# Ledger of designs, part 125: VH-VL binders against Cytochrome c oxidase assembly factor 8 (COA8)

Target 1, 167 residues: Cytochrome c oxidase assembly factor 8 (COA8), of Homo sapiens (Human) (q96il0)
Amino acid sequence: APERGAERRDTAPSGVSRFCPPRKSCHDWIGPPDKYSNLRPVHFYIPENESPLEQKLRKLRQETQEWNQQFWANQNLTFSKEKEEFIHSRLKTKGLGLRTESGQKATLNAEEMADFYKEFLSKNFQKHMYYNRDWYKRNFAITFFMGKVALERIWNKLKQKQKKRSN
Below, E stands for the ipSAE of ESMFold2; O stands for the ipSAE of OpenDDE; V2 stands for 0.75 times the mean of E and O plus 0.25 times the DockQ between their complexes.

## First folded at step 7 (VH-VL)

Design uc4 (from u3 with heavy chain T30E S57R, light chain G93D; framework fv_belrestotug; at its last look DockQ between E and O 0.03; V2 from the best seeds 0.00; counts 0 for: pae E 20.2 > 2, placed apart)
Fold by ESMFold2, look of step 7:
Structure uc4 (fold): chain C 167 residues (1-167), chain A 123 residues (1-123), chain B 108 residues (1-108)
Amino acid sequence: as target 1 above (167 residues)
Amino acid sequence: QVQLVQSGAEVKKPGASVKVSCKASGYTFEDYYMHWVRQAPGQGLEWMGVINPYGGRTSYAQKFQGRVTLTRDTSTSTVYMELSSLRSEDTAVYYCARGYSRWEGTFYYFDYWGQGTTVTVSS
Amino acid sequence: EIVLTQSPGTLSLSPGERATLSCRASQSVSESYLAWYQQKPGQAPRLLIYDASSRATGIPDRFSGSGSGTDFTLTISRLEPEDFAVYYCQQYDDSPLTFGGGTKVEIK
């Protein structure tokens, strides 16, 4: 099963005047789907007083997003390229051209395409298995650091309350 | 301010190679895709390829596949375009152009352009 | 490959007039992935419009884009002397990225 796992934080901007570049955005925001990966990127806010732990969490999320975007962009590109090569090869074997007499792209039926899908899945089984393993590892790490950031913020609030009660 | 500064004009003979540099400044180099576009005399614009400076991954137009190589040096914020097996038809102005943020996926419109590098191929 | 056809090839107008430039795609351009550029002689192109209708940073309000699918339009509401240039449309819906042939806006 494909597990694209794109993170989403805010509703998409509703117009041109609401667009804010990532470096000037006050919040994380979600951009339009990437052309190749078909995943919506998250644009991460960098607060002025970002702690070292918060920075590590943000970088981990950024790296995970890039890894995920790259994986699916690569898989989609490879799938599209190999699909077209398979169709061309089978049309050639059948003595058919790449376009019908009406000018439309020639296609293969679902049964003919089943061989391609089976072959592609078989070739990529191990890669997707490692992708799933790495996806879980990355998301566990992100959740773990989110917990650490939450605890850091709680302790900072407690320290601030202790200072207010001191004289 | 965002600035893309390219290397100077080149004159080459057919069969040679050319390597054009594009130095970026005024922004975080690794956050934006870099594209290359050329313009032959009296002609329109032609996209050649793109590099993701974060990981160095490239994609090329089919017409240039096997002849063009994009690389980058993050320590100098510089992208290089090398075009081999030059022909007279490769005479053009070559531009580097900054795509939109890589955090928004792979965007292909170009918000900042280099000044252009004229490559002339003649025998 | 998506072919972009711009019309007219040359648009001869006076300062203060409205310019309307057309860009027609050979296939539907999804999500309005279309940009417009201005290029003056000896200069690099400059981004005007992205996503068919969004103005790039620093572009005056007199520039506007519209359209979807296969038909796109750039409008300059009142031409200024600095607006006489060549204009290109560009699609980024499908690889390879392609540009239109250009529309030259020149003084009448």
Scores: ipSAE 0.000, ipTM 0.455, lowest interface PAE 20.2, mean pLDDT 80
Fold by OpenDDE, look of step 7:
Structure uc4 (fold): chain C 167 residues (1-167), chain A 123 residues (1-123), chain B 108 residues (1-108)
Amino acid sequence: as target 1 above (167 residues)
Amino acid sequence: QVQLVQSGAEVKKPGASVKVSCKASGYTFEDYYMHWVRQAPGQGLEWMGVINPYGGRTSYAQKFQGRVTLTRDTSTSTVYMELSSLRSEDTAVYYCARGYSRWEGTFYYFDYWGQGTTVTVSS
Amino acid sequence: EIVLTQSPGTLSLSPGERATLSCRASQSVSESYLAWYQQKPGQAPRLLIYDASSRATGIPDRFSGSGSGTDFTLTISRLEPEDFAVYYCQQYDDSPLTFGGGTKVEIK
């Protein structure tokens, strides 16, 4: 049997979405949800004649996206781990096994799981507050630079129109 | 293992063009930007430009604008750098380098390098 | 263009000594988007440090990067014979990508 060479799935570097927009894309694309964060990455269009201000905006958007991806990837991992630990602990306390008699994974009822969610949210409340604060700061900055880029584009269009009228 | 293998040394006359190849292996070719950096004898490193292998999008340093052309062949995982209107000052070792960034963009550090291609421009 | 100035141009040291290399940017480098490379004669550059302080894979612990804003430092805690080379800093905060002029670490 020919050893199927394990295609070492070249793990794309952390943060490079394997989503490839169409080659002739002139706009931003939204990729599929990331496997860890469950956030859809944005592939930013880079104009050939990107202005320094446009570049700064793009960088800020990319950095903010990375920040969000990292936060939610870590949060989802933490949540999944703590959820599993909670379930196991609660089942053990009840004298129940991790599997039912039918071989299915034992689960807690909705009421018991509600207690987990309340505890998890309480424990992570400060972390979420800081995230929300920083999210607003980043998005305000992005919006500010979007405004500047919009003004720059208007100004450049006006200058081009004046030059065409003078020739 | 990631490898970047460049074409052999070139000797050109002033005014000629040179085309250097860089064959990538050991990774998904389209997932990484490829950069070109040159080094004149006894001098520092100079960034020339970048290509996205997936879309073929390019960006060049202003100094090389109009003289450098980056292309790719996805079927062979090869990037090409063509430099036209060669001058004696273009005598250098030319490197392809894989760009790495946390996220997609135009700003990268270089985690893997080709072995370099010596281009000599002499009358 | 961000201009990177490396100092000193040449550093003459003995094996076992500490090497400290400076890289100064003409303007602030955001998010510490600075890398360090080692280049030996006749070889391609090798990545040492990225993001100002993160060590690349397979780089010995004796190499460390520090700094922020405009001032960055590469430190080699104890020079090994194989560490005598040229070192370059590179910024990737803005286009065009730029390198420092290099610092040559040579045997005294």
Scores: ipSAE 0.005, ipTM 0.552, lowest interface PAE 12.3, mean pLDDT 85
ESMFold2 (binder alone), look of step 7: mean pLDDT 92; pTM 0.944

## First folded at step 9 (VH-VL)

Design i15 (from d5 with heavy chain G55D G56S; framework fv_belrestotug; at its last look DockQ between E and O 0.62; V2 from the best seeds 0.00; counts 0 for: pae E 3.6 > 2)
Fold by OpenDDE, look of step 10:
Structure i15 (fold): chain C 167 residues (1-167), chain A 121 residues (1-121), chain B 108 residues (1-108)
Amino acid sequence: as target 1 above (167 residues)
Amino acid sequence: QVQLVQSGAEVKKPGASVKVSCKASGYTFTGYYMHWVRQAPGQGLEWMGVINPSDSRTSYAQKFQGRVTLTRDTSTSTVYMELSSLRSEDTAVYYCAREGFKYDSPHFDYWGQGTTVTVSS
Amino acid sequence: EIVLTQSPGTLSLSPGERATLSCRASQSVSSNYLAWYQQKPGQAPRLLIYGASNRATGIPDRFSGSGSGTDFTLTISRLEPEDFAVYYCQQYGTSPWTFGGGTKVEIK
């Protein structure tokens, strides 16, 4: 019995953005838009004397970025797939070719495409609501830790000034 | 208001060709497929073919393949149906019909008034 | 090709009666791809129902569509004098698109 080749579900490759910032940079770098998510990745700078709190903030930002990249990569893949299937199905039903006489990819009319978009948005509405909720939660946490890091930096600067006055 | 206005009645001899026009108004002409349906006297409806006015792609029923040609003129918002090698059996009322699409359901929402084509010796 | 068989060929009823028209497909048709039309003598067909059960704009509530798979039904709950016409079912699921042979609703 010939082994039915497992159709490799094209999982959106976790495309590690090949963007490498310059080694001597002391700043966060923004890469080009990812080909799957269309989001610009951020390469976070790692200070030599990173505090435990700064490290926690950096990790939380990284995790949130990865979460966003994965969500939108999957969403864009799903959208593209469903759109293509919809177009192909409708053209086939009509007996129309998949290409125009000029060799261009055939499309549906504006009304059919409008209905596709409405239906797609409706089907994914709940998913987007959960995404938005979780996005706010994550960004609130990041903002909270940013505040803590800012306070820590102020405190450390004050201690250093006191030590310089006592010597 | 959406309107489909067809050309007048035609009388043709066997072996001749007929070209029927359907002028569309009241909507975006290139946004909707246009179908042609005929009805012989006292008979049912028969689908002939479809044209996409945006790119001129067509599909025909096998029965009419090689004899029917659908074309469009975007400047006048007009679709044409040409039927060649006419026979007595081609005597019918010919309709253009717009394909609407709502809730993932295509349908013929607007029809022309029909054009009577008579094929007689 | 999907063949649609309508029954009965002729339905003789009085005003005020209920009409039930059947459309049977030779193979399964998605409900989204079935429509019903009314045609009066000397007129173009008029859309009644799309997607097997959706009433077209301006169609009275007495018209209803139902069915799935191979069996579809148009119901007129109470016939009005203007409802005496020929009714056609149509499928959009597979090219070529096909019509039923029609059911004539006539006055008894």
Scores: ipSAE 0.369, ipTM 0.718, lowest interface PAE 1.2, mean pLDDT 89
Fold by ESMFold2-Fast, scan of step 9:
Structure i15 (fold): chain C 167 residues (1-167), chain A 121 residues (1-121), chain B 108 residues (1-108)
Amino acid sequence: as target 1 above (167 residues)
Amino acid sequence: QVQLVQSGAEVKKPGASVKVSCKASGYTFTGYYMHWVRQAPGQGLEWMGVINPSDSRTSYAQKFQGRVTLTRDTSTSTVYMELSSLRSEDTAVYYCAREGFKYDSPHFDYWGQGTTVTVSS
Amino acid sequence: EIVLTQSPGTLSLSPGERATLSCRASQSVSSNYLAWYQQKPGQAPRLLIYGASNRATGIPDRFSGSGSGTDFTLTISRLEPEDFAVYYCQQYGTSPWTFGGGTKVEIK
């Protein structure tokens, strides 16, 4: 459940908004959807006794989140920009103005918009394929380190149990 | 199934006005732009203007500005072309044509059969 | 206004021959905004090619379009009797939309 009491808004270099979870939180906090990527960011809790391995996992998850936020923020910006340019160019080719008689923005017909969406998806197909490949690589690495952290915790628990039995 | 059916031939006197209709069927009328193109006897094709049936906005070739008016009736899926102050040079076949799209390329995918307008004394 | 110049004005050929029709624009036209139409006497124009090189539905593969910038070509690889007609190029990249003067392909 996300806490909202200490939320602050700021923008990252990628155009991704920042958020600040409540202070003294003992858990990971999930924020509202980012303005640019439309993805919910996660702020990771740092325990006082964080192991080097746990730190590596946390940093990997943070870096993966930033990469993912940057990708979708940039994709959404590109889509919006290209859509606006397409609409303006189509109206200009016919000699039509950008505004209706009532002053509202002129719209394109369904056929023109369908053509744009099809072309945009086709143009970005390879980019999305590389994103999916990298996404799977990153999640494999995260899963691997999660397994290592789990084994470390089991091992430490067993060590502590053995030490208590030996004494 | 897409059809554009135009009104019949007209004979007009110089100075009169003519109104040609183009009835669309077989598709969503407001989804596609409609253009008007004319052809004088033995001559080439000449673009007159375009209408968006969805919002009724129009754009005309400068040569026809002030004499041509494009309108539409969504209840009958019909586009109209009215040309005023007729001259002998306006004797032509008038076509309506639908603007289709494929691969980021607009084009006239369906045409009406044409309406012959003769201007004579 | 973009002026389209078609050449030759008339092309006299026999069935089975190759026809090459030229369309030249007074200024650069994106290939996405060039089409070719066929017209027979007493009939409305028929779409052949759109976007300079894309064949319309139902158009035989003997028809092909090419070109970019200011120079565009329509090729009919092997003329059939039904191909003798007038051919028009069209640009729709800027208002007003304009057509070429036409090329008449007639039987020799």
Scores: ipSAE 0.271, ipTM 0.659, lowest interface PAE 3.3, mean pLDDT 85
Fold by ESMFold2, look of step 10:
Structure i15 (fold): chain C 167 residues (1-167), chain A 121 residues (1-121), chain B 108 residues (1-108)
Amino acid sequence: as target 1 above (167 residues)
Amino acid sequence: QVQLVQSGAEVKKPGASVKVSCKASGYTFTGYYMHWVRQAPGQGLEWMGVINPSDSRTSYAQKFQGRVTLTRDTSTSTVYMELSSLRSEDTAVYYCAREGFKYDSPHFDYWGQGTTVTVSS
Amino acid sequence: EIVLTQSPGTLSLSPGERATLSCRASQSVSSNYLAWYQQKPGQAPRLLIYGASNRATGIPDRFSGSGSGTDFTLTISRLEPEDFAVYYCQQYGTSPWTFGGGTKVEIK
């Protein structure tokens, strides 16, 4: 619906409408698009031996997903509501009905719809600018902690090599 | 350039019908509403109705409900106004007018040249 | 149906004078959807003002519109010879769309 929006990049397999993760899985899973936000949720794996740093990364990813899902669900709802109100208002001023002869919802001409889209974008410009800033901030933080976790795992493997050689 | 060209003058007897055409050019015909406005000699303007050329949906002023019919032909980019059961007070100039849209406000941005319909016996 | 009453019916002025035309609605005009048109003999109306106060493309600065609700005004700050014509207000906030009876601006 919106011209600008950010979806989180995913590498896991996905099903569009019928994806259901196993009850107990050792991997993150990507679900189908949420009906309200149109974003694919991630179902995060929690290992038994999760380090404090790994836990902080997972929580940050979960919080960012929830924030993103809530933002776009709200924006999509607002967009749909304002679009319908705009269409109904314009049809009413002309005395035109809200439905076609086939019973389907009537719509406006292209020029009126173009002006609605321009108005909606203009009204929400600053809000989307702050959303983009916060989205990049959150993704930078996530990337930073992913690097720290990678270094932690390398370090733990080095300790394993030292332990094996001392046997 | 946007242009609305109407059919020529008509002379009719009371009780007859008249059908006036308005051919549009210079823009996407189905993207704009078309309205009809009339003006009796020495009198002001009177709105008759509107048609959406994309789906043929119409709305008419109550005064003309049951007597006026607006139609269109998308292949020729033409709207038609038919007024039935004519009487002498229907003698007027009939205009088509395109509904433009700017700054969230509709308005009649282009008008046809007008078609004189005379009803006399 | 919203009835628009224009006053005066005729306004006799000289070139260079200021013209003030009134349009009163029988009930509040939705969203200030009110337009002003100029019409000269033998011609179709020409849009001057829409949305009560917005000048149409190509309309000189001497034309301005104001007002809201039920009371609207067209002002011509300095009349030029080509401005002597009939002026109509029109509401498009509620179907049916209606016009005022007109104000003729004529040379004194």
Scores: ipSAE 0.274, ipTM 0.681, lowest interface PAE 3.6, mean pLDDT 85
ESMFold2 (binder alone), look of step 10: mean pLDDT 91; pTM 0.901
ESMFold2, look of step 12: ipSAE 0.272; ipTM 0.679
ESMFold2 (binder alone), look of step 12: mean pLDDT 91; pTM 0.902
OpenDDE, look of step 12: ipSAE 0.347; ipTM 0.722

Design i39 (from d5 with heavy chain Y103H; framework fv_belrestotug; at its last look DockQ between E and O 0.01; V2 from the best seeds 0.00; counts 0 for: pae E 3.2 > 2, placed apart)
Fold by OpenDDE, look of step 10:
Order: structure tokens, then C-alpha cells, then sequence
Structure i39 (fold): chain C 167 residues (1-167), chain A 121 residues (1-121), chain B 108 residues (1-108)
């Protein structure tokens, strides 16, 4: 029985950027661009005395980042695949090979590629609209919680100053 | 305005070669595929081959394989069709045609005026 | 090779009449890969229709293309004196690219 070669489903690896910030850092770190999404991941600092509100903000930022990474990784994969299929199909219909005589990858003309991009954008327009809507919602929520955390920090500083004046 | 201007009429003997030129103007020459089509007297159109925008890739109809050579000179915006080992049956009008592409649909949007090649003993 | 068969070979009509030209493919062709051309005596072919149904720039609205699969049609709704010519269909779906044998539209 010929072993059916397992089609490696190129599952976009959950490319958790292996970038580890220095252990003693008290700041958020920005990693190199992810190879699939092309987005720079942020490693969020976790304070020792993180308030429940600060924790909620951090979790919301992390979730939003993961959502963005996944969306763009999938979108870039889809784009690359459809682009390659388009190029291959057009070259095939012309009776042109996939490589030049010099061994270079064959390309299509600018007009054909422009038409591909227009069609791709049109086909994905609704998907991008939903993404943009959800992106705004998420960032609004993050900004709101950032404001709350800022107010909490101000209040805590004021209380500490009052306690120092009373002693 | 897009123009394709071909070389003048040719008279050749059997076994000779002919080289027809097609000079392009009025558009980005390196952006378009160029095709060659011939038409024998009183006959239909016959596709001969295609050359890519860079001139590095060609495809020919099987009937002309080994006898036809398409070349492209970017500096002069000119495409050439050379046909060797000419026969009486090669007597035809030869056209260059630009390939346009709109709405996922390739087509010949502009044509040269044609070059008459006569093969006679 | 995809063979395109055009019918009729000759169509004799009067000015003002409707012309219907058929192009049949030996294999299924995507509508995106079918074009129609007009050729007048002593002239190069002129593009009429691309993608089976899209009218080329400067082509009058009396010209229309339709069809799918193996059967395609060019229609001239009202023949003008300048429309008496030879019409060719062409496919781009598979190399080699092939033309139909042509339909001559002549004055009756």
C-alpha cells in the first residue's frame, strides 16, 4: 500500500515570535516583524503590583494583537496563494513556462498584475470593512481603559501624598 | 496614440529567411506582450507565436516550431519575427498584435498594418 | 488544440437586418478567453468584443457578444453599410491560441 504522503497542511504556524525581552526590562518591547503577518509583535510588561484595571487593559491589548496577527497572517497567505495561481494560470494559457531560459521566475506584465490587484481588493472588500470596524471597536476600548488606568494612577499618587503630609 | 508600424513588403525565394519588424509607439513598450498572426490570401487568421514584455520568453505554434524566431529590442521599441526555410505556403500577410488585458480577459487591442511576404521561385 | 467552428460561412443580409454569427468550440472555453474581430478587405483585424460580452472601446452598441462553454454568439442588431466584413472569433484559454474560420457578412 503506497504510503499516502501526508499533505503537510501549511497551517500558518502560530508564529509566536521567539523574541524574548531582557528579564530585567520594566518596559514593553517591540519584536521584529512577524514573517507571516509582517506586524511587529509587542511583548507587554507585567508589573509586580498590577491593578485589576491594568491587568484588564493588558489582556485586551494582547487579545487585540493576537487578533491582528492572525488576520494579517491569513490575509497575506491568501494573497500570496491567489497571486501565484493567477500568474501560473496566465502563463499556462500563453504556453509560456514558469521560468525564463535564464532560470528566473517568469512574471506577468504590469497591466495583468494591476487587474489582479483590483480584483483581489474588490473580492476582499467586505472582509476589510469588517476588519476595519472591529479594529476601531477594539482600539476604542483599549483607549478607554488606558484613560481609566491613568486616572487610577493619579488618584493613587494623590492618596500617597496626603498620607505623607498627615504623618 | 498607440501605433504599430510594420516593415514593408518582402519577396523571397523558397528556402530563404524573412525578418519582419514591428515598431511600437504611444505606450509603455515593456508593459505588453506582442503576438504575431498571419493570413494567407483568401484564408483565415493563424496565430504564430507570442513574446513576453522583456523579450526573454517566447511561445510558438507547433506548425512554426523550429522555423520562427521572435525577438524584441527595448531600445528601439521594436519586435521582430523571423521565419526561415520559406515555402510557397508561407505567402501571407503577417501582423503584429499587442495583447491587452482587461477584466481578466486577454485580447488583441492593436494591430500592425500587416506585411505582405511573397514566396516565389 | 481547441478548434473554433464559425457558422454560417457566409451570411447574406440587407442593411437594417439583424445578423447572428455563431462560434462553436471543440472544448469548453471560459467566457473571459473569447474575443471577436472584424476584418475589412485590405485591412488589419479590429477588436469588437473581448471576454465574450465586453464591447471594445469605440465599438457601436449594435454589436453584442454572448455565450458560454462551447457556444458563443456575435449579434449585430441592425446592419450598417460599414458592417459588411469578415468576422472572426478567437480563444485565449489554451495555447495555441486559435481563430475560427470566419463568417463573411455580405450584402444581399
Amino acid sequence: as target 1 above (167 residues)
Amino acid sequence: QVQLVQSGAEVKKPGASVKVSCKASGYTFTGYYMHWVRQAPGQGLEWMGVINPSGGRTSYAQKFQGRVTLTRDTSTSTVYMELSSLRSEDTAVYYCAREGFKHDSPHFDYWGQGTTVTVSS
Amino acid sequence: EIVLTQSPGTLSLSPGERATLSCRASQSVSSNYLAWYQQKPGQAPRLLIYGASNRATGIPDRFSGSGSGTDFTLTISRLEPEDFAVYYCQQYGTSPWTFGGGTKVEIK
Scores: ipSAE 0.440, ipTM 0.768, lowest interface PAE 1.1, mean pLDDT 90
Fold by ESMFold2, look of step 10:
Structure i39 (fold): chain C 167 residues (1-167), chain A 121 residues (1-121), chain B 108 residues (1-108)
Amino acid sequence: as target 1 above (167 residues)
Amino acid sequence: QVQLVQSGAEVKKPGASVKVSCKASGYTFTGYYMHWVRQAPGQGLEWMGVINPSGGRTSYAQKFQGRVTLTRDTSTSTVYMELSSLRSEDTAVYYCAREGFKHDSPHFDYWGQGTTVTVSS
Amino acid sequence: EIVLTQSPGTLSLSPGERATLSCRASQSVSSNYLAWYQQKPGQAPRLLIYGASNRATGIPDRFSGSGSGTDFTLTISRLEPEDFAVYYCQQYGTSPWTFGGGTKVEIK
């Protein structure tokens, strides 16, 4: 079964409560979840002697992150907006107020909310299928360039050993 | 949101130098090259140079080599452009511009508001 | 170095009309790395199009780019009042990276 693209990285630090970049970072690092997308952003670092291949990989990763952040920020906003509209419409149809007697937002029970979730998934199914296809394409491209960078690093180390032996 | 905020207008005499700042916010400063582009009154755009904000390595257009110096301060997310030996033809609006991430060559996705430098005798 | 020649120099049109702006390169632009920018008086340039045909984030779909090799076109399908500005092309395929001289789109 193919993966779905809403997942967060497993290596998030325990107890991170806000965005707090390391002050003297010289490496990529992972920040706290974005407020709108719920995705943990990678904060990229350009090395001084970045090779063309390393630049291509970095820019592909940056583009993929921006694309993914925007997709989920927009989907989360749409979901929240349509959820509230659905609840409001159903409460009004039943002649009920938007607030409980305690002043908290009125809501629908799980069975009533199932209609919303079914409608939302159906309405957005094709959009999410195209997202998954594009996610896999981007992920394969990133993996491909990660492999090429790894080979470039090995090759450079072998050339360095060859140079030291000739000295 | 990405913002590039530049320092205010400068009036200089020929032979002096000017230092323009560009403060970045809304993105990871060390992850994007920063460029400088100028525009003389009634003229088109002219690329001046680029800085890697991570370690400060620079590259300059040959026309400006020896007169322009780009520096940065990572703690304030600020890039500085200093242009020395000013001449009247250096009168222009100077922009900082962030290198876009879509391609491996530089197009500019965000620009500072511009800093007017006037060189008058 | 690659010289970009924009035509016409000035394009006088009314709101609602279609604008077609040309950018011609002295040599083939590597990988079709051609960008378009909009600049209003007293403001910084704004990226519209990159890679000859890709709209930048937040750019309305009335803006489109086309072309390849040496001939590139920016099209604005229906001019809005806010679209009257100067438009620049930029090649970023081959160093040194260069800009065109601009096309001013003004109210007829």
Scores: ipSAE 0.376, ipTM 0.731, lowest interface PAE 3.2, mean pLDDT 85
Fold by ESMFold2-Fast, scan of step 9:
Structure i39 (fold): chain C 167 residues (1-167), chain A 121 residues (1-121), chain B 108 residues (1-108)
Amino acid sequence: as target 1 above (167 residues)
Amino acid sequence: QVQLVQSGAEVKKPGASVKVSCKASGYTFTGYYMHWVRQAPGQGLEWMGVINPSGGRTSYAQKFQGRVTLTRDTSTSTVYMELSSLRSEDTAVYYCAREGFKHDSPHFDYWGQGTTVTVSS
Amino acid sequence: EIVLTQSPGTLSLSPGERATLSCRASQSVSSNYLAWYQQKPGQAPRLLIYGASNRATGIPDRFSGSGSGTDFTLTISRLEPEDFAVYYCQQYGTSPWTFGGGTKVEIK
């Protein structure tokens, strides 16, 4: 199936004049990975003739993306913070410094790290379970509204064909 | 299965150095910290220091700083404790002990059999 | 350094009796990093309890540890003949790691 708009058909990087102008976007586009969530944000294109139903779908997708970004940003920050605290605490109890003789960051033995990972996963099990539940619920809702939008578009095309034949 | 086997008894003169070995088997040598603990006759246990076999990093009790040196040889899965400038007060049984980790707690899960070091004229 | 004081120094009991051993720290032991070891003459110490209350693998359930902060206890609910030995507490929450002076549990 064709991409959005005639301009999207040409994917050649050498065709500067074949890309949408900086001030004019006719397609959804993907940004760089977020520093904290490590997820790529999607910037949604808003059609001039967007229906109320299409607007609801877009807002639902935008809200779901923001929720997802926030969850993983917080999760990654918590993981990094707790991992660093765990390493520093273990080294401190033995009187070991945080840097090696070569200046590299000191590491723990595999068994100590395995225990940290096991505890972190166990401690966050319910949080991850609720995330998965909510993620599936949100995707179900998005799929449902996508279906509604598709039916609306089909109906509108059907009405246009009937009117064209009548005139 | 896990075994820590130490070298035999040593008799040294005051001012000499002693080097005790602890050979590990039955587990991944670089996966666990190794500590050294001594016990003078009729006395309690005294912690001397720790080594990370993976990088060779060490930390010592202040009392032994400058006299004790912990090293390892990954090819033979052996940790060494060298104590210099020996005094009669250094007469003790010297133990190597492996640091295990369970339930968010390090602990000495396996000990060597001990090496008696006697310092006398 | 944290100084650990064990009491009593000697505990004289008969098989079948309960033994209660105390270990007090000069300052709070962080993370309840407190272990108990059993030592018999001519042998290396044997780990009994770690993290104040976790029983080591293979240790009978008559051994239990409790306490937090500065006050810790090792309890042997019903002494067996093999339990007569010297017991040491150890803290590993702060460098240097330190041991108590020991409690000798002897036959009455």
Scores: ipSAE 0.376, ipTM 0.732, lowest interface PAE 2.7, mean pLDDT 86
ESMFold2 (binder alone), look of step 10: mean pLDDT 92; pTM 0.928

